# Ledger of designs, part 39: VHH binders against Uncharacterized protein AF_1353

Target 1, 325 residues: Uncharacterized protein AF_1353, of Archaeoglobus fulgidus (o28918)
Amino acid sequence: AEEKWKMKVIWHVDTSGEPFMDLSPDGELAAAVDWNNAKIYLVKPDGESVVFDIQGQDAVKPVVSGVALKDGVAYVLGSYEDFVGIRKYSWNGEVGEERHGWAGSVSDNILRSPSGNHLCYLITIDAGKQELYCDGVKMTLGGDYYFLNSVSDSGVVVISSGDGTHVFKEGNEVLSFNTSNVVAYKDRVLVNEEDFLRVYDLSGNLVGEKEGYTFSLTTLLRWTLLPTERYIFRYEPLEDTHVITWDIKQVETLPGFPQFANDHFVVTSKNGVLHCYSLKDFHEVFSVEMPEDDGLIKLSDDGRVMLVSGENGGYWLYVSSENNF
Below, E stands for the ipSAE of ESMFold2; O stands for the ipSAE of OpenDDE; V2 stands for 0.75 times the mean of E and O plus 0.25 times the DockQ between their complexes.

## First folded at step 28 (VHH; framework vhh_gefurulimab)

Design Da (from Cd with G54S; at its last read DockQ between E and O 0.39; V2 from the best seeds 0.00; counts 0 for: pae E 3.7 > 2)
Fold by OpenDDE, fold request of step 29:
Formats: structure tokens, sequence, C-alpha cells
Structure Da (fold): chain B 325 residues (1-325), chain A 123 residues (1-123)
């Protein structure tokens, strides 16, 4: 029998500025940043929440560049009064910080792997000097300015500068490409080059390719291609979501733009409605009207908790009701 | 004072090339998203191209393959190389800069704007 459930808003907050947020894979903790007010909300699926002032006693408001949840702790990447780096928050309050650089340093971006078993963040110490931190290990980058593209559950890290990409595993560079459109999933990389979607293993062997398949970064610096264990979800411009297998064959089409995917569910948006589909058979498990314009979406592994942001602010936490269809 | 100043506009024949420049001052340009917009006579302003701080680039479909956006952080400058120009490329071209958390094609996501430079493509 096809499982379906209703989703209801259990928590909401009005915010403004960049909608940095994260949801733990198990759905037990959500983190939402009020960028303009330098606050972070931690929310549980029962609607209980706590709020912390990221600025603290600093004279200068921090510039937050991202947040990631790992092991019940929110890692807030930002440029703070005297340093660039991380402030850490648990349910009980601030639990620490990682300080780098100086007052003039700038934070770039932070990413965790899908399961949360790896966490990386990129910072700019000085002009032409960046530092990449992955699971506490530092790598110094020089020359160009890099962006952190992707972090996989296998510890594959992808960074890009201009039209170039470098792929790292365990601190060693294993691959490079002449394109910026590179995403990793476990020990594979998906590459958009020469109007092809290509899949490579870490040895550089071509696993599959398809002409005409492309992907890119969105306005909020998310990819239009979402890899999962069984499927790759790709947005076809002016069309819908294509469901692709790892041999690069299309097996299904889902309505709308792919907003989020894990190994169990995919969420798409179409005409102001969010649709969640099971990856078992692609039946729709729930749908909800979007509360505001397109922002970010995160979904728990069991599909029962969803965090939604608006483009210009606001957060909504949805939980499944007890009423099943 | 924050300022963006475009230059390089002018008259060019169809099929010709032109390079626009934008000089930024009064802020740390290297940490900003930069973009080009254009407004043709009697039309609304439209997105042309954007370049992220890392150098990631995107283009409008109408200029893809013909235009190239680039930046020189050391010179606080943004550039637009325009090749294979067409009559429909005639417009005032504006450079813009916005926060680095946006990679946007929307005007509202850019805080700083130049006064524009006129590009006329005509036989």
Amino acid sequence: as target 1 above (325 residues)
Amino acid sequence: EVQLVESGGGLVKPGGSLRLSCAASGFDFRHYTAAWFRQAPGKEREFVSVIYYSGYKTYADSVQGRFTISRDNAKNSLYLQMNSLRAEDTAVYYCAAGPRFWLSRKEKHYDHWGQGTLVTVSS
C-alpha cells in the first residue's frame, strides 16, 4: 500500500536576510539563521525552540555565511569581530568556536555531507589565501578564489575556481576538471562538461555520459542536479524534473523543480506547491502549498519533518500528522 | 563612496566586437557578486550575465556563446567581452554588484549600480 500523510506547520518565525538553514537527517533538529538580526534558532519536531544571539558581546554584527548541523550541534560559519570561523551552538547554548584569520578575513561557505558524517568550510584569510577545513583538517589554498561545491558521505570534497575544479579525497587531490559544474556523491563525481553529463569514479574512469544533460548553480547557490543512492534528479530548463539512473538513463519525470532529495524522498516545487515523492515507486506521499516565494527546503530521511524558508526570510517547520491516507 | 563606472560603449557594426569595462571603488569588490544588465530603448532592463566571487559564470540565453564576463579583482574591475554583436544587442549596459550569497538574475539582489554605457549596433 502506498503510504501518504499530511504535513502541518508546527513552528514558524519571521526573519529577514539570507535564509541559511539546515535540518538533521533524522529530523530531530532544525537550525535557522535570522541573518539581519544575527540570531540562530534551533527547533525540535515538537515545535519547541531556542534562540541564541550570534553576535554575543561583540561590538560588530557578524556576517554569517552558512550553517550546518552535525551531531546535534549547529556550526555557524561567519566573519566575526576579531576572526573568521565557526561558532557552535547546541540546544543548551554556545558550546565553542573555531577562530581563524583576523578581523579582515572573510567567510566563504560551509557544507556537510548528506548523512552529516563530514563537514567542511571554506574561509578567506587574506587576499589570495584561503583555508579549507574538513573535519578539523586544514588545507591552504593559494592563488585564485575558490568555492566549496560539494562534500560526499565518503569524504570526497569538491572545490572550484572559475572554470576549474579540484576533487579531494582524504586530503589528496584525486581529480581535476575544466568545468565548475561538479558534484560528488560518495566515491563518484558528476561533471557537466562539453554539453555532457558525465559520471566518473575517483580513478578518473568514465562510468557514464549523456549528451545534452547539463546542470548549474541556482540563485541560492544550490545545484539543479541532486544525486542520491539510486537516482539522480536533474532539472530540465523550462520543463520538469528528470529522474535518471546512474547509467544515465531517464526512468521517470516528476513535475516541477527539484528542491531537495535524500536517499528516500525527493521534493519538487511546481506552481507554488511542494510535492514529496517516495523513491520506492515515485508515488506522492504529501503536498503542501508553499508559504512564500522559493527558498530552501530540507527533508528528514523518513519524510516526516520538513524545513522550508522563504527567499526573503521566514522559516516554517512541517511535521507529519497522525492522519494517514 | 561606493561607485561603479562603466566604459567601452560605442557604435559598432553587426558582427563586430566590443569590450565593456566596469571600475568599482569605495568597497571591497572581490567579495561581491557582479553582473551585467542591459536596457534597450522602450524595453525593460534585462539580465545579461553574472560572475560569482569564485569566477562562476552564467549568461542569458540570448547572449550565451557570444558574450564573456570576467573580473579582475586586483583592478577592482568587471568586463564584458561582446562578440558577434547583433542589432538587438543595442542597449544601455549596466554593471551591478551585490552580496555574495546571491547568484541572481534579478535586479533586486544587487545593491550597487553604474550609470550605464550605451552600445549601438547598426549598419
Scores: ipSAE 0.877, ipTM 0.935, lowest interface PAE 0.4, mean pLDDT 95
Fold by ESMFold2, fold request of step 29:
Structure Da (fold): chain B 325 residues (1-325), chain A 123 residues (1-123)
Amino acid sequence: as target 1 above (325 residues)
Amino acid sequence: EVQLVESGGGLVKPGGSLRLSCAASGFDFRHYTAAWFRQAPGKEREFVSVIYYSGYKTYADSVQGRFTISRDNAKNSLYLQMNSLRAEDTAVYYCAAGPRFWLSRKEKHYDHWGQGTLVTVSS
């Protein structure tokens, strides 16, 4: 196996409040929100950073509920003085807004697909009425308070309420389930119903299942199941990461909790250490001590840039010194 | 100034009921997760129940089925309906509010705390 990469912290900021962050898949831009102070940082992999005041000229401090990067622009979902929606920031400052609702509306959450080619956000306009915006297209939802679970690279959108889920493709509902534990990868839908993991195609055909392979959402809004092109990474409670193929066979075990995965790498955490493994052969490509006991992780597609948060503030950007892995 | 004020505590017999209230001020309660914690004499403070900004909720095992958490965003208020009370429910009850951590039971996830209201369950 090749020599391990050395990952160095090239940028850090102390913040407070719920961590909201994103890292572009190419690693060229990171975004981090100081929730309590309504600031957004944009950071490049050379350590250069800028900061913007999300409140701007408003008389009321916004409540941020998420951030996503798309095409060099940070989309900051929030409840602002007289609207709910998006403020957009590029390296040179605010570059636009998407204004919806009114002062009494509430922002829910925002997600991008793994590659960043789709971006969706969910807002609550009034009691019992939500709007879902995907790639600029609105869909009105009623009857319940939904959460946006997943957006896939093929445009599959998953929303859930307390015990039910609706799956959309191109604005049309294609599947529904009686569980809220549902995520998507491309045109495949992974469902935790009863005591089973089940995988469906968009026609509703069951393509795989396994009793006991449950998954759920954690306190930091991370799924304990991370699908990628070739593998699915599942946290086995009180154990480690099970590596599963799409025919629902376990082929490997990695130490720790699966924090993040893309089609090339998986990052796990165990005993205060982050471990990154190549999906080519599961060799460890780097490890670093976690700056805090828990937090969020994002990794670039090439594994060279990693953004880490603390549980209640603080952000660290790691960059590999190796250019040719 | 951000403030949380509990009320509704008192003396109740075993098997009885109480309803606790928490009035929030100085912030827009609609956006926040809220919770109840309690501290019995000589014990560490412990989680009782949490309600997400959107209404999802969960309970400590010791109170599941007997206590009901609710919120009224129009009144900027949090509630705890306590039924089938037992002597071991005797404690000072605290309300707390914080960011949108998913149903968190950890005190460190809550930025704002009330002063507490005493509930005594005794004959």
Scores: ipSAE 0.403, ipTM 0.726, lowest interface PAE 3.2, mean pLDDT 91
ESMFold2, look of step 28: ipSAE 0.205; ipTM 0.606
ESMFold2 (binder alone), look of step 28: mean pLDDT 86; pTM 0.885
OpenDDE, look of step 28: ipSAE 0.122; ipTM 0.616
ESMFold2, fold request of step 29: ipSAE 0.299, 0.007; ipTM 0.650, 0.216
ESMFold2 (binder alone), fold request of step 29: mean pLDDT 85, 86, 85; pTM 0.880, 0.892, 0.878
OpenDDE, fold request of step 29: ipSAE 0.797, 0.000; ipTM 0.897, 0.303
ESMFold2, last read: ipSAE 0.307, 0.357, 0.144; ipTM 0.671, 0.693, 0.549
ESMFold2 (binder alone), last read: mean pLDDT 85, 86, 86; pTM 0.880, 0.890, 0.887
OpenDDE, last read: ipSAE 0.175, 0.088, 0.860; ipTM 0.617, 0.571, 0.926

Design Db (from Cd with G54T H112Y; at its last look DockQ between E and O 0.01; V2 from the best seeds 0.00; counts 0 for: pae O 10.8 > 2, placed apart)
Fold by OpenDDE, look of step 28:
Structure Db (fold): chain B 325 residues (1-325), chain A 123 residues (1-123)
Amino acid sequence: as target 1 above (325 residues)
Amino acid sequence: EVQLVESGGGLVKPGGSLRLSCAASGFDFRHYTAAWFRQAPGKEREFVSVIYYTGYKTYADSVQGRFTISRDNAKNSLYLQMNSLRAEDTAVYYCAAGPRFWLSRKEKHYDYWGQGTLVTVSS
C-alpha cells in the first residue's frame, strides 16, 4: 500500500504583509515573520510557539528582508535603526546580532542551503558597495548591484548583477554567465540561457541541455525551477510541473505549480489545492486546500510538517495527523 | 596582535580520550570560522574539522564520529573533543581561524594559526 497521511493545521497566526518564513529541514522549528507588527514567531510541531519583537529597543520599525533557520536559530536579515544586518532568535530568545553598515544601509536578501548547512546574506552598505556574508566570511562586492540567487549544500554561491551571474566555490569565482537565471544544486549549476536549460559542472562542462526549458525567478523570490537530488521540477506558465532528470529528460508531469521540493517530496499547487508527491514513485501522499491565496510553502524532509503562508499574510503550520508531538 | 594558542595535547593510550583547546586573542573569535588541522610525522598537514561562524560543523572522514569540534565565543576558544583515539591520530594539532572562504578545508584558506599541540597515541 502506498504511504499516505493527512495533514492538519496545528498552528495559525493572522499576520499582514509580505511573508518571510522558513522551516527547518527536520521540521522541528518554523519561523514566521509578521511584517507589519515587527514580530517573529518560532513554532514547534506540537503547536507551541514563542514570539519576539524584532524591533527590540529600536525607535523605528525595522525593514525585514528575510529569515533563515540554521541550527535551530532564526536569522533575520533586516535594516534596523542604527545598522543593517542580522538578528538571531532561538526558542530561548535572541541569541545575538551581526551589525553591519549604517542606518542608511540596505539589507538585500538571505538564503540558506537546502539542508541548512550553509547560510549567506547580502547587504548593501553604500551606493556601489555590497557585502556578501557566507558562513561568517565576508566578501566585498563593488560596482553593480548584486542579488544573491542561490546557495547550495556544497557551498556553491550564485550572485547576479543585471543579466550577469557569478558562481563562487570556496570563495573563488569558478563560473560566470550572461543570464541572471542561475541556480546551484550541490556542485551543479542550472542555467537558463538562449532559451535553453543547461546544466554545468563547476569546471564549466556542459552536462546537459534542453531547448525551450526556461525558468526564472518569480514574485516572493520563487524559482520556477526546483532542483533535487533525483529530479528537476520545472514550471512554465499555463502548464503543469515538468519532472526532469538531470540528463534533462522529462519523465513525469505533475499538476500545478511547483511550490516546494526537497529530496523526498514535491509540493505543487493547483486550483487552490496543495498536493504533495513522493519522489519515490510520485504517488500523492497528501493534499490540503490552501487556506488563502498562494504564498510560500516549506516542507520538512519527512513530509510530515508543512509551513504555509498567504501571499499577504497569515501562516499555517500543518502536521501529519499521525504525528504525536 | 592576533594569536592562537593550542593546549591539551599529551600522551594517551589507544581508545582513550583527549580534549584540545585553542585560545584566541587579538580578535573577536565569534566572527570567524575555526578549524583543526593535524600533521603526523612524515606526513602533510591535513584537515580534521571545521566549525563555521554559523555553527555548522564538518569533519574529516577519518575522525567522523570520534571527534567533536565546538567553540565558546564568550571565551574566544575552540575545542576538539577526541574520543576513541587511535595510533594514527598521533600528530601535532593546529587550530586555525579567519578563513578567507566559507568552504575552507585547505590550509591556504585560513589566516591565523596556532603553534600546535602534540597528541601522541601509544600503547
Scores: ipSAE 0.006, ipTM 0.253, lowest interface PAE 10.8, mean pLDDT 89
Fold by ESMFold2, look of step 28:
Structure Db (fold): chain B 325 residues (1-325), chain A 123 residues (1-123)
Amino acid sequence: as target 1 above (325 residues)
Amino acid sequence: EVQLVESGGGLVKPGGSLRLSCAASGFDFRHYTAAWFRQAPGKEREFVSVIYYTGYKTYADSVQGRFTISRDNAKNSLYLQMNSLRAEDTAVYYCAAGPRFWLSRKEKHYDYWGQGTLVTVSS
């Protein structure tokens, strides 16, 4: 007999290009990039918004590769006119830059940890040289071309190159694997290797495994396995979300694909509908018709603010009606 | 001007192996996601595998563990190593390239397409 929340769109913008967005875990600020027009929107849960020009005084349009929110500031990773790096925006405008490389350098990607206490980005300075910046600390990477898979709340950083992965903690490599299908949650590392799901601690001890529980990266760089504090959400290859405890036992099945999860809620999508479930008892908290069949989803820790993108732009901010004061 | 040219198709027996190549020209291949699709006679074209500009890769469930996608950005080339081939792998295989930030299994996200190379798996 649980009552469903009423979620209403309180802000929407039509944009175009690759969707880049973030929502602070407390739900107090959203960021959305209009990729083709080089704009960034900052939005509050009451529907107020501001927009800034990411190009600024540059003669050429930037190539944005991501956005992350930290402490009320949007970090916009991009390849700008004569550097690669970050332009920072707060509610009142641009508040700084982090400049690296040169005009020929390339931005790769940016991630924050689930709680927002860690922020990392990866850039390519020259052939065979990348730089990883985590919380302002630089690490130079040589050799292969890396991609940033995961940043955990305990500061575990996962990067992959082709079919291999390196796991770092505090700037030191602690693990490596011969697969690119690796993500982290706090100090645990989830690996799809040799037809197994495996969980390792940072000392390399195998602490759990299950044959056949594979996972991978899919459309919009979404993982088919999402770890949280209490549960792991895995897309079963035959559809639907399997809810797994950390001892690798299934305890629930939810309809659809697991679009997003935090320590309190999971959002799945099926047949054009987003469904949000509480992790306390798996009751459905709300459902909404998706504006488009595919896109990115972010949800606040309390489940009451949700940011949704279209596959190629367009953004909608949903807020629970009880938060619509 | 823009071209993707597949090669390496042919006739193989079940359980055999084949390596497909795709040569790209007329655009900056380094910054594109590249993929293989295939189309069996009378069927819709379907996703096989995708590889990002960084080398990160994923596969359709039907080929996972048997096919390996790779790229050589210096040679502007994409490859598909196909092992443990089955009759259902018979198809025309297409090389495609599209926007760099999409791990896309959808045809509509790929800007450039080759004309295909035929793979026949028969005893």
Scores: ipSAE 0.045, ipTM 0.450, lowest interface PAE 6.1, mean pLDDT 88
ESMFold2 (binder alone), look of step 28: mean pLDDT 86; pTM 0.889

Design Dc (from Cd with G54K R105M; at its last look DockQ between E and O 0.01; V2 from the best seeds 0.00; counts 0 for: pae O 10.6 > 2, placed apart)
Fold by OpenDDE, look of step 28:
Structure Dc (fold): chain B 325 residues (1-325), chain A 123 residues (1-123)
Amino acid sequence: as target 1 above (325 residues)
Amino acid sequence: EVQLVESGGGLVKPGGSLRLSCAASGFDFRHYTAAWFRQAPGKEREFVSVIYYKGYKTYADSVQGRFTISRDNAKNSLYLQMNSLRAEDTAVYYCAAGPRFWLSMKEKHYDHWGQGTLVTVSS
């Protein structure tokens, strides 16, 4: 028998502004930022939550540029009154701070690897000068304005500038491309070159390619291509989700837009409904109605905890009805 | 000598409001993290709210949206505005101060404590 379960909303909060959120892979902790009100919520799957006011006595409301969970701590990247950098929040009430820039600097973006074993964030210190922080190590970038594209579980870091991309491993540049559409998965990189989807290893060997399978970054800063251990999920307008193997062969089509994927599940959105499919056999394990606006989705590794946002605010934490927390 | 002295406690009806104050002396309050804890009769002391020396705030879930913590560094004072009070808010409220290098909800991280002020919410 195919495994299925029901999902129910266990926690909800009304917020406004750009949605920044994260869910730990084990589903034990969710982080949700109320952008306009300068608050962050940490939520457990039992519905218990704590809230932090991240402005405090600051005269100016912080400008948050992202949040990532690592080792039970929420790393909030932002521009604050006196500095640009990280504020750290934990469930136990411990709060930390890492100052990297002064007022006038800009926080760019923050990304963690799928497992959470790597965390990187990018800060613009001054015009023409950026700093990339990965697992506590700083790299100074000069010349162009970079964007942090991807961080893999193998510690592969992808940054782009204009139409160029640089791929780093262990602090060393290993690859470069003449495209900004590059995503890393473990020790492989997926590249949109011209009209091709290509897969490279870190030595620069082409391991697969397919013409017409392009991908890009959306307005919500999510890729239209989602790599997992077994499959690559790809979406283009007016099409459904393509399920592709790493040899770049299409093996399945799922309805809707691919919102999120891990090594076990993929979540798609269609007609205001989220559908979660098992990657074992692509049977649907659950579905839920969502707000009409297209927000962000995060799902735990076991598929039992899901965090959903609206495009302009609001968060919903879903938990399987069988979960006893 | 470092001292924290709470005031503002009293009897209030459900739905009412009360403002607690904590006056610090013997140290520069601006370099400390400050917090409110409370202990109800027959219960363990629990965290209510904390304000980092830079002003970052957090609240217990039970008081979120009803209580507001604030500080006046010039007056070496900590405040707790309590609105929409409930019977379950009845407790002795304690002011606490700890090192500035972190914000914490744990009692062990606070070095200085007041004697407490009693808040009774009853019809």
Scores: ipSAE 0.006, ipTM 0.246, lowest interface PAE 10.6, mean pLDDT 90
Fold by ESMFold2, look of step 28:
Structure Dc (fold): chain B 325 residues (1-325), chain A 123 residues (1-123)
Amino acid sequence: as target 1 above (325 residues)
Amino acid sequence: EVQLVESGGGLVKPGGSLRLSCAASGFDFRHYTAAWFRQAPGKEREFVSVIYYKGYKTYADSVQGRFTISRDNAKNSLYLQMNSLRAEDTAVYYCAAGPRFWLSMKEKHYDHWGQGTLVTVSS
């Protein structure tokens, strides 16, 4: 049997409020927001960190709605004193802003695609008016309250309201659904319709389905369905992680809730333990005790850097102590 | 000063209806998830319903189909429409607000609490 990696906490901070964090896919930079104190930490895998004041010279504490890393820069979406938009931080400090709306505008959410090649954020300018920015390109939305569900590596963008979803590619609506439980992976769209999991291509062709394979959001806005290149990881309450191929066939069961997945690894949680499995052969690569009963997980592409948040506050950065396999 | 103030409680017969209100002040309610909890005499406080800042809702099993949670961000207000009331719905009802991306049934995840309004369901 192969020896498990040893993962060590190399950085930790106590925080409070809504957990917002990101880890670059190469594992070279982590970002963590102390929501109630309006601070952002940037952390390197050697444990070195810097902290910045997101409020700056504003008279009003910002309301942060998310963070995403791109090219060594943290994009902090928020409602600031007299605008809504982005404050940007690099290792050396604030390096820019994207200002929209006015003091009464509201930030909604920000997502990057799994590889980080697309970044989108959604803001509400005023009652019944939202703006979506993807890779610097604006689209104005009217009407109801929308939320950004998913952004794929091929540029598919999924936006939902309470009872419906619109799917965009390159600024054009390509699909719509009467459910809000919709996510995308590359050019495939996964939909929970009635009691079915359904997979559609961007032409609207049904390419797979299975009755009873429902999915939705959980606490901390995590999806119970995580698509990757080769596998889909699905959870139902009080059940383990089901590993499904894209033709909707179950091929494995892993213990616990699927906290995070990329194209190489899946991290599950069960009984207070995080378990990381290789997608090559599903062997367990490492396990660590969770610092709290629940939280958010991000893992680097090579599996060697993991950022964990706690449901009651705090962030932990884990790094492999082994340099070879 | 952050405040949540419940109102609309009172005495109602079984099968009746009642609407609770919660007025928020001292913070920007538009950015928060809001919930109702209740505490019956001699019991632990329990989850009733939660509404996400964009309108998504979840209910405790015991009230599903009878209670409707709603919010009016322009008035900084949260509501609970209670229909088909039963004796076991008798409790002090509490309004709570917490982080806006967090849909939770757990008390510990809510930062702000009201003082409660009494609902009594009896003949």
Scores: ipSAE 0.203, ipTM 0.605, lowest interface PAE 5.0, mean pLDDT 88
ESMFold2 (binder alone), look of step 28: mean pLDDT 84; pTM 0.865

Design Dd (from Cc with G54S; at its last look DockQ between E and O 0.01; V2 from the best seeds 0.00; counts 0 for: pae E 6.9 > 2, grease 26.7 > 24.2, SAP .687 > .668, placed apart)
Fold by ESMFold2, look of step 28:
Structure Dd (fold): chain B 325 residues (1-325), chain A 123 residues (1-123)
Amino acid sequence: as target 1 above (325 residues)
Amino acid sequence: EVQLVESGGGLVKPGGSLRLSCAASGFDFRHYTAAWFRQAPGKEREFVSVIYYSGYKTYADSVKGRFTISRDNAKNSLYLQMNSLRAEDTAVYYCAAGPRFWLSMKEKHYDYWGQGTLVTVSS
């Protein structure tokens, strides 16, 4: 459509501490963590919300390290009183736990694939020992400093440690690299090696490359390269968003930093404004003033629900009303 | 109850080296982002370096290549190795701990602070 959508805030809460949030791809459920107060909010697109105490019966406040939504359930990865792992919440309350390790273990991070069909989390049990859980299947890892970079809809899992990366499919290591700047989309692996962007298939065949198209994880833990089904969105420092096809050909430039992308939309930020563009024709679907400069962004697959966080607290849920023509 | 205690400050000649330590107690340090800040006489406190729980780290431009931040989670300790010291590095150095997943150069993101240790770089 040619007419811009109107996005309205239908829910907001002031919180404190690190922002952890997720939005289901269908836009039907949002999750937001009040880190300092150990609360989790679940929110529907009509503005209804519920809140739960993540600490529960524990004597010690948990340290949350992430949240992911799957099948109407929020998986809250944390270090709890006597274990590391997951507490699960649905609309009606806590619905389970996944307990690992011991009181001295540390939760690392949790990711879901773009569609939500795969969910993985990483924990550190003790010095030199981490465990990766994907869809309930455990893998024990040697060494430390591993971080979960990416989980794709086809089940590709990317973990990195300092300057090295291991890529897994169905529990088998299929690729490794000497860089930590590696992400995946379906069965394609994007790598920043030396001064190149390189794309590999899972057999290790180089299927595309371009000198100078570097990318990395920022100090604010956001990737400067976001792959989707048809396009790759890359931030060029001091420049805007470059839109690249999978044969590594630039086809468009969009204003601002690429905050979020899915297979249908990309959201960029520039001068305090979020801009959402349709990937069908790159028309601007909506724009919204940001509540804060350094927030996180999640958008539903249909572009009608957007969850935004502040830098140190606060969450805003936006919903569009699509007018009939 | 929560404490961060810096040590290792002192007098050192230009070009010399010094290692600062920060001992944490009263909380589980392993889950926190930890940082060094410094304050020269008559100046605002400024960012020096930060290390995330996972080992990711960032430095102020003025100290890159000369300073190394590290942590030992088993000992609840944070370190700053300072090499090639200059007169401009003279300051009280503070360790700080704050939000777990954010690297931050901003003071307002850190909940816990030490009392500081003086580093003097003088001929």
Scores: ipSAE 0.020, ipTM 0.482, lowest interface PAE 6.9, mean pLDDT 87
Fold by OpenDDE, look of step 28:
Structure Dd (fold): chain B 325 residues (1-325), chain A 123 residues (1-123)
Amino acid sequence: as target 1 above (325 residues)
Amino acid sequence: EVQLVESGGGLVKPGGSLRLSCAASGFDFRHYTAAWFRQAPGKEREFVSVIYYSGYKTYADSVKGRFTISRDNAKNSLYLQMNSLRAEDTAVYYCAAGPRFWLSMKEKHYDYWGQGTLVTVSS
């Protein structure tokens, strides 16, 4: 019998502004930022939550650029009154602060690896000078304006400048490409070169390619390519989700837009409904009607906890009905 | 030599107020996170409040709404305004300074400590 479960809303908060959120892979902790009100919620699967004022005593409301959970701590990247950097929040009330730039600097973005074992964030200190922080190690970037594109569980970091991409491993540049459409998964990189989807290893060897397959990293669509251990999920506008193996062979199609994927599940959205599919056999394990237009989706590794944001705010934490928390 | 010196402690009745001061010397105070800890008789030292170099403040739940932490970087000083004091607030209060970053509620994150000032709340 196929395993299925129902998801129910266990926690909800009305917020406004750009949604920044994260869910720990084990589903034990969710972080949700109320952007306009400068608050962050930490939420557990049992519905218990704590809230922090990100602004604190600052006269000016901070501008949050992202949030990432690592080791049970929420890292909030932002521009604060007197500095640019990180404020950290933990469930027990502990707060940390890391200043990396002064007022006038810009917080770019923050990314964690799928498992949460690596965390990177990018800050623009001055014009033409950026600092990349990965696991506490700083790398100074000069010249061009870079964006942090991807962080893998193997510590592969992908940054892009213009139409160029640089791939780092253990602080060393190992690869570069003449495209900005590069995603890392463990020790592999997926690259959109011209009309090809290509897979490279870190030595630069071509592992696979397929003509006619393309993807892009966009803010509007988030990503059109989601790598997992077994499959690559590719989405083309006005089409369904392609399920591709790493040898670049299509093996299945799933309806809708791929919102999120881990090594066990993929969540797609179609017609206002979220559908979660098992990556074992692609049977649907649950579906939920969206409370409103969807923003971001995060799902736990076991598929039992799901965090959903609205496009312009609001958060819903879903938990499987069988979960006893 | 780095030094933190607390002052302002004393005997006060329940419901009363005290203002603690901590004077820092030997280092640039503005680059440090500053915090108050306290240790009651027979108990472990516990976190009371922290103020970061940015001015961001946090408090232990037990003192929220009653205590206010502040700093004057020009004077290299840290303050703790304590209002609505209770018997359970009786403790030696310590001033601490640590690096700019880290979670703030653990003693290990602070490099410098004062000798403490005794606050006794009793009828």
Scores: ipSAE 0.216, ipTM 0.659, lowest interface PAE 2.0, mean pLDDT 91
ESMFold2 (binder alone), look of step 28: mean pLDDT 85; pTM 0.874

